# Ledger of designs, part 141: miniprotein binders against q53ft3

Target 1, 195 residues: q53ft3
Amino acid sequence: MFGCLVAGRLVQTAAQQVAEDKFVFDLPDYESINHVVVFMLGTIPFPEGMGGSVYFSYPDSNGMPVWQLLGFVTNGKPSAIFKISGLKSGEGSQHPFGAMNIVRTPSVAQIGISVELLDSMAQQTPVGNAAVSSVDSFTQFTQKMLDNFYNFASSFAVSQAQMTPSPSEMFIPANVVLKWYENFQRRLAQNPLFW
Short names: E, the ipSAE of ESMFold2; O, the ipSAE of OpenDDE; V2, 0.75 times the mean of E and O plus 0.25 times the DockQ between their complexes.

## First folded at step 14 (miniprotein)

Design M8 (at its last look DockQ between E and O 0.61; V2 from the best seeds 0.00; counts 0 for: pae E 1.6 > 1.5)
Fold by OpenDDE base, look of step 14:
Structure M8 (fold): chain B 195 residues (1-195), chain A 107 residues (1-107)
Amino acid sequence: as target 1 above (195 residues)
Amino acid sequence: SPESYKKAEEYAERAKRYALFARKYAEMIAREAIKNNDPESYEEALRLFREAAELYKEAAELFEKAAKLAIKGDKEEFEKLMEEAEKYKEEARELFYEALRLYEKLK
């Protein structure tokens, strides 16, 4: 349902579904991450009247996760860019992930998506400066990230004949990545503020 | 105890959210089935989401009952209801995930 993209890293298209309504991406080496893109894969939409609240979790000084609301994704805004650099441990507000026994490694931050009613989401206030506000910056950043991801992913493309058997690994056809890229480009072009 | 009460209430609210989510999926799937004129392909996923929703509802009700018992101080019955509610929730979860899996295959 969701993808997560960090510049210079592989796209994550397999969120850990930690609950019926909650998805998590692990972000190793989070201190080097300035921005994260969260997007819908386009396979499964939100049910009507629902969207996703996007949270960031990083370990506090005690190694405990602090969750902060970054923003939202919806069917109408199926992707968003968030600046996570410089997010300081805010006051521990009630977060939807707090009651979940999520296996965490202290060195790994997480992006959490909580599927919620749109009406409930409207009452939530994201942390300041997390959302990339400028359309131009958003578009440029997204385009660069997409290009980087595509180039990176494509660099690993092998033909079936070149594929080394690895039964423990799942493979994604390159055409899926391309289609995703094209679809994302199209969406970005149509609405650069689809965040 | 207040802690037991709070726990039970939180679990009840969670179960209610899951029930709602399952219902919303069911509604979406039902609409999609109609739109695509293919009720058969969506039938099992739809059924499972509906069943999950009902089981989550049952779990929620049991957690709410447990919460009331926590106030009354009936620890034994509280634990029993919590356990029973948890069973319903886990069963619902299995159905929910299976429903989701089936629905994803349709995409």
Scores: ipSAE 0.672, ipTM 0.866, lowest interface PAE 0.7, mean pLDDT 85
Fold by ESMFold2, look of step 14:
Structure M8 (fold): chain B 195 residues (1-195), chain A 107 residues (1-107)
Amino acid sequence: as target 1 above (195 residues)
Amino acid sequence: SPESYKKAEEYAERAKRYALFARKYAEMIAREAIKNNDPESYEEALRLFREAAELYKEAAELFEKAAKLAIKGDKEEFEKLMEEAEKYKEEARELFYEALRLYEKLK
């Protein structure tokens, strides 16, 4: 039903289903992880009126799990990126996993997904620093960056009829890429969300 | 006892959530079967989700009755209801996971 992705690691697509409405992914070597992407595989949607509350669990100094609500995924927002770098020593939140016998390797963090009514999810408050740009936002940013580069580079295009060697090819002056990069960097520094 | 009451209430609440979840799955795949004009392929999974929902509902009702007996202190009847409710819950779980397995193969 769900996937879990950490940069530089193999994507996980086989969650442990620990209850009818609860799914878990193990995150070994969790201290090196800053962000986690949680997404729906697209094969089985949530039933109508339901969605997923996404939690992060790490072992405390006594090896006991500390669970924190990261945010949500739904049919309408089927993927999300969560920052966990600031949560590995944070305060736990109210969570639905506490009475379960969840099999995991000691000193391994976990991502938990609890399928719940959307009305119930609306009453939950994620930890304040967890939500960072969704995969929809990443896709939007990527598309806008590609559009920006194409439009900028194409404004400098010359035909081979304007340059002698190969009339059937279009070329871009070498400095166009650098100029685009410098403009993009400057705009991003002014407004990190300008896209 | 307070511990017996709390246990029965927790089990009733879980069974209610699972009944709702199974029913929601049944509603979703019934619509999918109609949309795809293929009710025959979905028939068994749909039947199993509906049956699981009914059994979870029955388990929840028995756990609720047991919770009331825990207050009154009728130990023998309490244990009988808890055991019967547990049997319904486990049967519902088996049907629920089988229904999921069948549904996943259709995808």
Scores: ipSAE 0.589, ipTM 0.832, lowest interface PAE 1.6, mean pLDDT 78
ESMFold2 (binder alone), look of step 14: mean pLDDT 85; pTM 0.846

Design M9 (at its last look DockQ between E and O 0.51; V2 from the best seeds 0.00; counts 0 for: pae E 2.2 > 1.5)
Fold by OpenDDE base, look of step 14:
Structure M9 (fold): chain B 195 residues (1-195), chain A 107 residues (1-107)
Amino acid sequence: as target 1 above (195 residues)
Amino acid sequence: SPESYKKAKEYAERAKRYAEFARKYAEMIAREAIKNNDPESYEEALELFREAAELYKEAAELFEKAAELAKKGDKEEFEKLMEEAEKYKEEARELFYEALRLYEKLK
């Protein structure tokens, strides 16, 4: 349902579904991360009247996770870029992930997506400066990230005949990545603020 | 036990939320099935979401009952209902995840 992209890193398309309505991406070496892109894969939309609240979790000084609301993704805004570099010193707020036994590594931050009612989401206030507000910066960043992701993913493309059997691994057809890229590019071109 | 009561209520609310979530997926799938004129391909996922919704509802009801028992101080029956409710919730979850898997295959 969701993807997560960090510049210079592999795209994550397999969120850990920790609950029916909650998805988590692990972000190792989070201190080096400035921005994260969260996007819908386009496979499963939100049900009508629902969207995703996007949270960032980092370990506090005690190694305990601090969750902060970054922003939102919706069917109408299926991707968003968040600046997380400045959030490392924030205070934790009430978050939907607190009651969940999420296996955590202290050195790993997380992006959490909570599927919620749009009406409920409208009442939530993201942390300041998390959302990339400038269209130009966003467009440039998104384009660079997309290109990086596409190039990276494409570099691993093998034909089925070249595929080494790995029953423990899931494979995504390259055409899915391409279609996603094309669709994202189209949306970005149509509305740089579609998020 | 106030803590037991609170726990049971939280679990009940969660189960209710999951029931509604499952229902919303079922509705979405049903609409999509109609739109695509392909009810057969969506039927299994649809039914699983519906069943999950019902099981979550049952779980929620049991958690609510457990909350009331906690309020009365009946620890034994509280634990029993909590366990039973948890079974319904876990069964619902399995169905929900399977439904999602099946639905995703349609995309």
Scores: ipSAE 0.680, ipTM 0.873, lowest interface PAE 0.7, mean pLDDT 85
Fold by ESMFold2, look of step 14:
Structure M9 (fold): chain B 195 residues (1-195), chain A 107 residues (1-107)
Amino acid sequence: as target 1 above (195 residues)
Amino acid sequence: SPESYKKAKEYAERAKRYAEFARKYAEMIAREAIKNNDPESYEEALELFREAAELYKEAAELFEKAAELAKKGDKEEFEKLMEEAEKYKEEARELFYEALRLYEKLK
């Protein structure tokens, strides 16, 4: 029903369905993850009047899960980007996943999706600064980072005729940087979350 | 006991939610079958969701009856009804998951 995507990793499309209305994805090595995308695969929509509450779970110092509400997905907004970097260890809030999963490995976290009535979801408050406003905003940020890096690196370019020999230093030809920039930009346009 | 009463009531409410959830899927699939003019392809999934909804409803009723027995302290009958209700819930769950699998294959 759902997919989960982390930049630089294979997309997960086989959630563990732990209840009729509850789905879980594992996130190994979660401390290296900054953002996660949760999306509907499009095969089975939510029934009318329902949507999905999205939770992030991480193991506390005792290996017990702490769950935090990240935000929502709905038929009208079938994908969302959530920031999980910088989420501090702390007290979790009430959550619908009960004793359905136990995480014993410190480096494995989980994304949980609970299918709920839209009216019930409207009363819930996600943790602050978890939701990113859109994929377009992420793409714009990433494009600006690419432009900034390319402009910076290009400002140091010199021709071979003007180079001072420096056998102890390593150099990268400018066109290699340009090729990388062009390839990255192309891949970003095809899939903003490929990295 | 108060703990047994609370447990039975919670299980009853959960079963009621699952019955409604299954019914909402049945409604969605029925609309899709009409929209696509293809009721034959959707018939099995639709029937399974409807059957799951009825079994969840029966489980909920048994959990409610078990809650009343917990108030009276009839431990033996309480355990019988909880076990029977759980059996109906498990059967409903199997039908619900099979209905989802069939629906996914139609997509």
Scores: ipSAE 0.509, ipTM 0.809, lowest interface PAE 2.2, mean pLDDT 79
ESMFold2 (binder alone), look of step 14: mean pLDDT 86; pTM 0.862

## First folded at step 16 (miniprotein)

Design K0
Fold by ESMFold2-Fast, scan of step 16:
Structure K0 (fold): chain B 195 residues (1-195), chain A 83 residues (1-83)
Amino acid sequence: as target 1 above (195 residues)
Amino acid sequence: SPDKEYFELYMEFAERIFRKAEELYEKGDKEEALELFERAAYHFEFAAKYAKKNNDPESYKEAIEYAEEAQKYAEEIQKELEK
């Protein structure tokens, strides 16, 4: 019903079913993994009113699993990308896998999928950094890139009196660059995804 | 390093676009979803360039694999729109 993809590894499409409504993928050598993609195979949809809660688990220093809620997949949103690098903080989410005796191998993490009611899923909060969300850092980066480009381009500005005629060379007036920059900043402030 | 930081920021940027594309596709806005999946692929490829500059083959493969996934979704939607 589900697939799991890690960059540079074979895609997994056969989850281990550990209960009627619970599925697990093993992630060996998880310390080298930054992102995991979880997706639904098109063959078996969720029952009406249900979806999948996606959890990540790694063994703590005592070998006990620490489960964290990453996010959700549904018939309406059948795939999701999760950042798992940095999720070894030790704080576990409230999770339905606590009563399960899942065999672990050292240095093997797991992705768990629990089929749950959509209403229950709506009331849960995923770990903040798991469902890649960085509007602040993205906005800062984009602004820095805009500033860098504008400063770079403006460093070549010359007055008309300083120009040497050259029919084969293109020139862009500095004020046109400034107008573009200002318009882009305004639009970015209104909606970071306007581009 | 700066290259590592740019890689991370571009990856997060591309993933955000990818998720928005998925949302739009689900809502039936296939034309806008197509454009955003193409944009996501572009930015994943851009992130890959920073991973390559940082001599990080794992991150490079990750970014390229995500770019290919985004491109695959775009191609599938393009085919749907042609039907």
Scores: ipSAE 0.000, ipTM 0.081, lowest interface PAE 19.5, mean pLDDT 69

Design K1
Fold by ESMFold2-Fast, scan of step 16:
Structure K1 (fold): chain B 195 residues (1-195), chain A 83 residues (1-83)
Amino acid sequence: as target 1 above (195 residues)
Amino acid sequence: SPIQEYFELYMEFAERIFRKAEELYEKGDKEEALELFERAAYHFEFAAKYAKKNNDPESYKEAIEYAEEAQKYAEEIQKELEK
């Protein structure tokens, strides 16, 4: 359905479904992450009139999750990049006693995707909209991530005869990855900010 | 189960795409209709894979029948476009 990419890390394409309309990716060691790319694989498009709201969650000082709306993905805009570095510590403010609130929890954040009505999404205001330094840097980063993802995914391609029965594994046909790659490149060439 | 939920999700999406393909074909947008019928068939096939993993032969049969219907329409449109 969805994929999640972080520069320098293994791409994730198997989201955990936690409800009929909700999917989650785990992000370990999230303090080292500046940007996250969320995209649709092209295998399952959204139903007409629906899209995906993308959320970011990290544990607060008490170990409780803090969910923030980052933005959206839709059939017309099937990928998005989000800058999350400002969200982890609170944008614009530092608390002098913050270092005293030490909690022993795994350093794991989450990306959540909620399938919602487009009309409802239009009325929401995301926190931490993706705003990279420049259009050129954004385009270069996006192309590099796109190439890295395609190369990585292609390296795992096997024929159907080589597959072993595995009810817990998902397989994505190489053709689906190729179609996504070509569509993304075409759109990126026409408008670097289409996503 | 997650497998059953994926089956239902794929079936719903495939059916919506299939209906959109029919609408586009009626409007004369044959090339786009072809693409959507192929996509619908693909998603029905994925639903069938999940039904198979869930040892649900009735759901598997249903999904395969819809996939074959979508593929049939795609083949007919492709032939029309070749004329």
Scores: ipSAE 0.000, ipTM 0.102, lowest interface PAE 20.6, mean pLDDT 69

Design K10
Fold by ESMFold2-Fast, scan of step 16:
Structure K10 (fold): chain B 195 residues (1-195), chain A 83 residues (1-83)
Amino acid sequence: as target 1 above (195 residues)
Amino acid sequence: SPDKEYFELYMEFAERIFRKAEELYEKGDKEEALELFERAAYHFEFAAKYAKENNDPESYKEAIEYAEEAQKYAEEIQKELEK
């Protein structure tokens, strides 16, 4: 139902379903991630009156997950871009010798999506402006991300390399990626602010 | 427009919760109504932020006026609860 995209990485479209109404995507090497795009696949809309709350989880200093609400996706707003760089643990921390004396913590973060009633979602407040609000910055970032994604995915189609973030194993045909890219380019060209 | 879509999203959320707060107040559930009016004010403030970034002063004014109205109802209910 959902996709998750990070610039320069293969798109994830197979969320792990952890409950009837809850889905997660793994984000390995999350320290290198500044922005994440969450979007609905065009096949199945939310039931009327429902939407998705989008959460970000990162490991704290003890390696335990800390969940934060980033924002929402709905049938009327089926994609969102979130800036997560300011939400990572350890920002502003000082170490005497850089990364010296740190124990290795898990470098895997997660995006969680909880399907909820719109009325329930209305009662929630996202953490400090995680959603990207600058129109020009958003458009430039989206164009750069789309180009990087397509180039990366095309390269791996030739090499037949696979990225499997979950044990369920999944295969995405290259032509599906191409169709997505062309459709998205067309939409972006018609209205750079369509999402 | 992302900012316009966020404006519309938060306005919709704020309107929904504001209407629920009114219904709860009419039923006499004042403590819950207070919490929801405060929650609606927060969402109206987020809508105002996105209207401002979208260079839409009329939408900004609308959202701020609703946020102030929600906060005013919350303050009045809080005074009622003081007995």
Scores: ipSAE 0.014, ipTM 0.535, lowest interface PAE 7.9, mean pLDDT 73

Design K11
Fold by ESMFold2-Fast, scan of step 16:
Structure K11 (fold): chain B 195 residues (1-195), chain A 83 residues (1-83)
Amino acid sequence: as target 1 above (195 residues)
Amino acid sequence: SPDKEWFELYMEFAERIFRKAEELYEKGDKEEALELFERAAYHFEFAAKYAKKNNDPESYKEAIEYAEEAQKYAEEIQKELEK
């Protein structure tokens, strides 16, 4: 249901489900990361009145995670870009990830997504510097997202002879993804705000 | 290194696109084949960029040669379509 993208790395689309309403992505070598993109895959929308609160966690000196609220994703705004460089010195936010406190993983940060009521999300305040709204930054990360999405999708391309029939699976022709990727790149170059 | 991993990924994707372009050309889908050969060339050039960053001149040469081959195919098909 969710994806996580770091510029220069392969996109992650397999979040670890730690509760019915909670999902986590691991970010190894997080000290080299400046920005993270969190997005919905578009296959399953949130139930009516629900959205996702996005949190960032790093291990403190005792190996305990310190969670900070970065922002939100919803059906109406299914992706968000966050700056995480500098957040390691911030104060922890109120968070729903109690069980995660027992995991000690040095040098690995986490992105957490908690599925919550939109009304509850509206009452919460993300850390001040997390959301990226600069047009230049957004354009650059959109291009990186396109590159990583295309690379990920292409890695699953198979010939018809290699396919095992499965009515529970959906397939998209590789050339359709390729054409979409090229058209989007061209449009970004002509008008960065076309999205 | 990350640049080496990106080189390998772009080379693999470009090769897959190139192979699909060949298949389409053999089937007579020349316009679609042209598009994919141009895209294969583009991705081989991205691979070359990462080989250069990784200070790997042999991989750079390999990627550029494949990009040139894909571009040659595209140019020949373009000439066929203009007739």
Scores: ipSAE 0.000, ipTM 0.102, lowest interface PAE 18.5, mean pLDDT 71

Design K12
Fold by ESMFold2-Fast, scan of step 16:
Structure K12 (fold): chain B 195 residues (1-195), chain A 83 residues (1-83)
Amino acid sequence: as target 1 above (195 residues)
Amino acid sequence: SPDKEYFELYMEFAERIFRKAEELYEKGDKEEALELFERAAWHFEFAAKYAKKNNDPESYKEAIEYAEEAQKYAEEIQKELEK
């Protein structure tokens, strides 16, 4: 139902469903991530009156998850970009003992999506600095890139309707997604303003 | 104009999805047809936004009319499924 994009990494289109209304994406090596884009694949819309609350989680020193609300996606706003660099433990802290940190195993964070009532979502306050607030060329580019990805991918989507357990699922060839991503990376490297 | 190109792209995708929804409905796959008619309506609405941004009121009207048609089909199917 959802996709997750991190600049310089392979796009994720297969969320792990952990409950009927909850989906997660793993973000390995999360300390190198500044922004994540969450979007709806256009496979299954939210039911009437529902939307998706987007959360970010990272493990603390005891392995316990620390969850923070980043924002929302809805049928009317099916994509959002979030800045997570300011939300990580120790990020930007300039701690006196920061340089003395023990060498750690690779860390894995998660993006969580919870399907919730729109009324409930309206009462929640996302953490500061999560949503990209400034309208600038980077934000415009990111929106156009996401639009291009969704449109391109959707043009190749097919329903799984015949004698299968998930008849409402849409599939796209993996090679089509990879080819699009490769093309965008190449063009961006040549001219960041090619859009 | 990029906005005109996006309008044409969303219209084309919406029409494709709309036709697929009609096919599914004829086959009796009403739940899938409902989802695709709703999806087509969204794409037509996105097309309308780009037409408005491109200062093209005729294309805006066309896209909105198609979105309304797709939504009407979705509503009719929803009523059938509620029975």
Scores: ipSAE 0.000, ipTM 0.104, lowest interface PAE 17.7, mean pLDDT 69

Design K13
Fold by ESMFold2-Fast, scan of step 16:
Structure K13 (fold): chain B 195 residues (1-195), chain A 83 residues (1-83)
Amino acid sequence: as target 1 above (195 residues)
Amino acid sequence: SPDKEYFELYMEFAERIFRKAEELYEKGDKEEALELFERAARHFEFAAKYAKKNNDPESYKEAIEYAEEAQKYAEEIQKELEK
């Protein structure tokens, strides 16, 4: 029913069902994750009057799980982008992109989805540090990607020109699109703010 | 509109990648085909977001269905590679 996406990693579409109404995705090496996208697959809608509450869990200093409500997904808003970098204990910094050159022990965090009544969801308040920005954040991200793509691909095309001029057509090899996508992923991993 | 243009752009790129993945699979380059089917699925998902912003539910459904098809092919190839 659900998908979970982290930049630079394979999309997860096989959540572990831990109860009739509860699903979990594992996030290994979670200290390297700044954003998580949670979305509904197009195949199965929520039952009428229901939606999904999205939670994030990490181990605290005592190894106890700490669950925090990030936000919601519904049939009307089937995807959401969550910033989790500010929610981890001991990470306090003025730099939300902050990767320190300190050896860290990887830990496994979890994204949990609980299928709940819409009325119950309306009574809950997500953690303030997890800005819920589904459509707008994704649109801004995609816009920056497209701008970067055109600049990169255009540069490659021009460097090989004497081609037949065509203002109504573009000739971009599929391989150039793949190289741009890979380059964008690499730069996003190095600095999430470059876009 | 810009949203319609972006939808068409991502659909075209995803389709090209999808077609290339099919060619590679037929030639026996299964590992490369797997990677391209996964990339095609991601591009179809980007297209879906722009269709949604453009209030075009038919295009949204089309893009999501193609994304799911690409992901299904990727999962089947992954299973073949694990045998």
Scores: ipSAE 0.000, ipTM 0.074, lowest interface PAE 19.3, mean pLDDT 67

Design K14
Fold by ESMFold2-Fast, scan of step 16:
Structure K14 (fold): chain B 195 residues (1-195), chain A 83 residues (1-83)
Amino acid sequence: as target 1 above (195 residues)
Amino acid sequence: SPDKEYFELYMEFAERIFRKAEELYEKGDKEEALELFERAAYHFEFAARYAKKNNDPESYKEAIEYAEEAQKYAEEIQKELEK
């Protein structure tokens, strides 16, 4: 269904299928590779609403695989070029290959493709060798913190009819919290340095 | 360019989330629609970052305008839910 191309090497079109929705290509001598192209063969499209999340696995200093999300391929974007030079060992992101028994040769990298819902894929953030600005990283972190805070605060919302008088308690209308959240998110989008 | 490809990919994803939010809203699933409109806005803004990195001000403006539209729909739904 998929192909994998590295400049100067034979194209691979026979991925190892490790589950109904998961495919793997081996990349020997990966430290000599700067870019990898992943593409659909054009014979079988994804079902409507589905696409492929592309992961890269490399051995860390202890020889353990570290999985990273590189990006995606879809029926509308059936090929993608990924820069893998400069990726370093470290903690990998949470990924769908974690519990699988994948045959591994020490020091061989892998490309993994997981067939997933497009809506699910859109909620994931790829890593890459191209510089991710500190502003982008900060904005993503701040958005997650804002979402967490809003969800936490809203869990305490009660109607006025359910309240009992207590001088030790402070009550803030839920609408004020929501308005703050929306204003902060909007301001962050316009200027991440506003705070 | 990779940045242009990522811009297009995230715009496509954000648009699909946005369309799904509209569908959920029409079906009366307002809480889920709100969440998806907020998520669409986030992804449109993420697409805008790639456009900015690619020195493409027209694409940046387009993505920001879509993000603002999604945020507006989220605000309207939130007001409905608080009533």
Scores: ipSAE 0.000, ipTM 0.149, lowest interface PAE 18.4, mean pLDDT 69

Design K15
Fold by ESMFold2-Fast, scan of step 16:
Structure K15 (fold): chain B 195 residues (1-195), chain A 83 residues (1-83)
Amino acid sequence: as target 1 above (195 residues)
Amino acid sequence: SPDKEYAELYMEFAERIFRKAEELYEKGDKEEALELFERAAYHFEFAAKYYKKNNDPESYKEAIEYAEEAQKYAEEIQKELEK
């Protein structure tokens, strides 16, 4: 249903479903992440009157998640760009031993998506500096997403002779991925906000 | 880090594809060789982006040089096919 992209990293399209209405992506080494793109794959829309609330979490000093609301994705706005660099906590000068990695917490953050009623989403307030709404920023990050997805899919292409059917595996022709990539680029050039 | 692991993964993929392109060219399969040299260039460029994020300027430069070499071979084959 959903994808998650960090510029310069492999795109993630397989969220972990932790409840009927909740999905999670892991973000390893989140200290190096400035922006995250969350998007719908376009195959399955939200039910009428519903959308997705997008959350970011990082482990605190005790390894417990700290969740923050970043924004929303809906059928009418199926992708969103979020700036998360300002949401990460640093170790203060009041605790010099903490700056020496005395207790190493996991360096994995998460993006969470909660499927909610649009009326409920309208009453929530995202953190102030997370949402990015400029067309230029959207186009730039969408192009990076497109490049990352194509690179990922192409890197794992195999010849027909090397394909071995497995009960839990699916294979798609590289040509299908290329056609999707070209179609998306064409549509993006005509209307950057088409998705 | 993930950036280092991704850079090394794409570098390995690009090198394997590049070598296969050379084999195809030697066999006279020019259209297939062209496609693989273009694919290798793209993967070398992608590896370079991850090396840059990992603050590894030497590996970044090396990956860019390989991308340029693959692109040069692709251009030469394209010219041969246009004749």
Scores: ipSAE 0.000, ipTM 0.080, lowest interface PAE 21.5, mean pLDDT 70

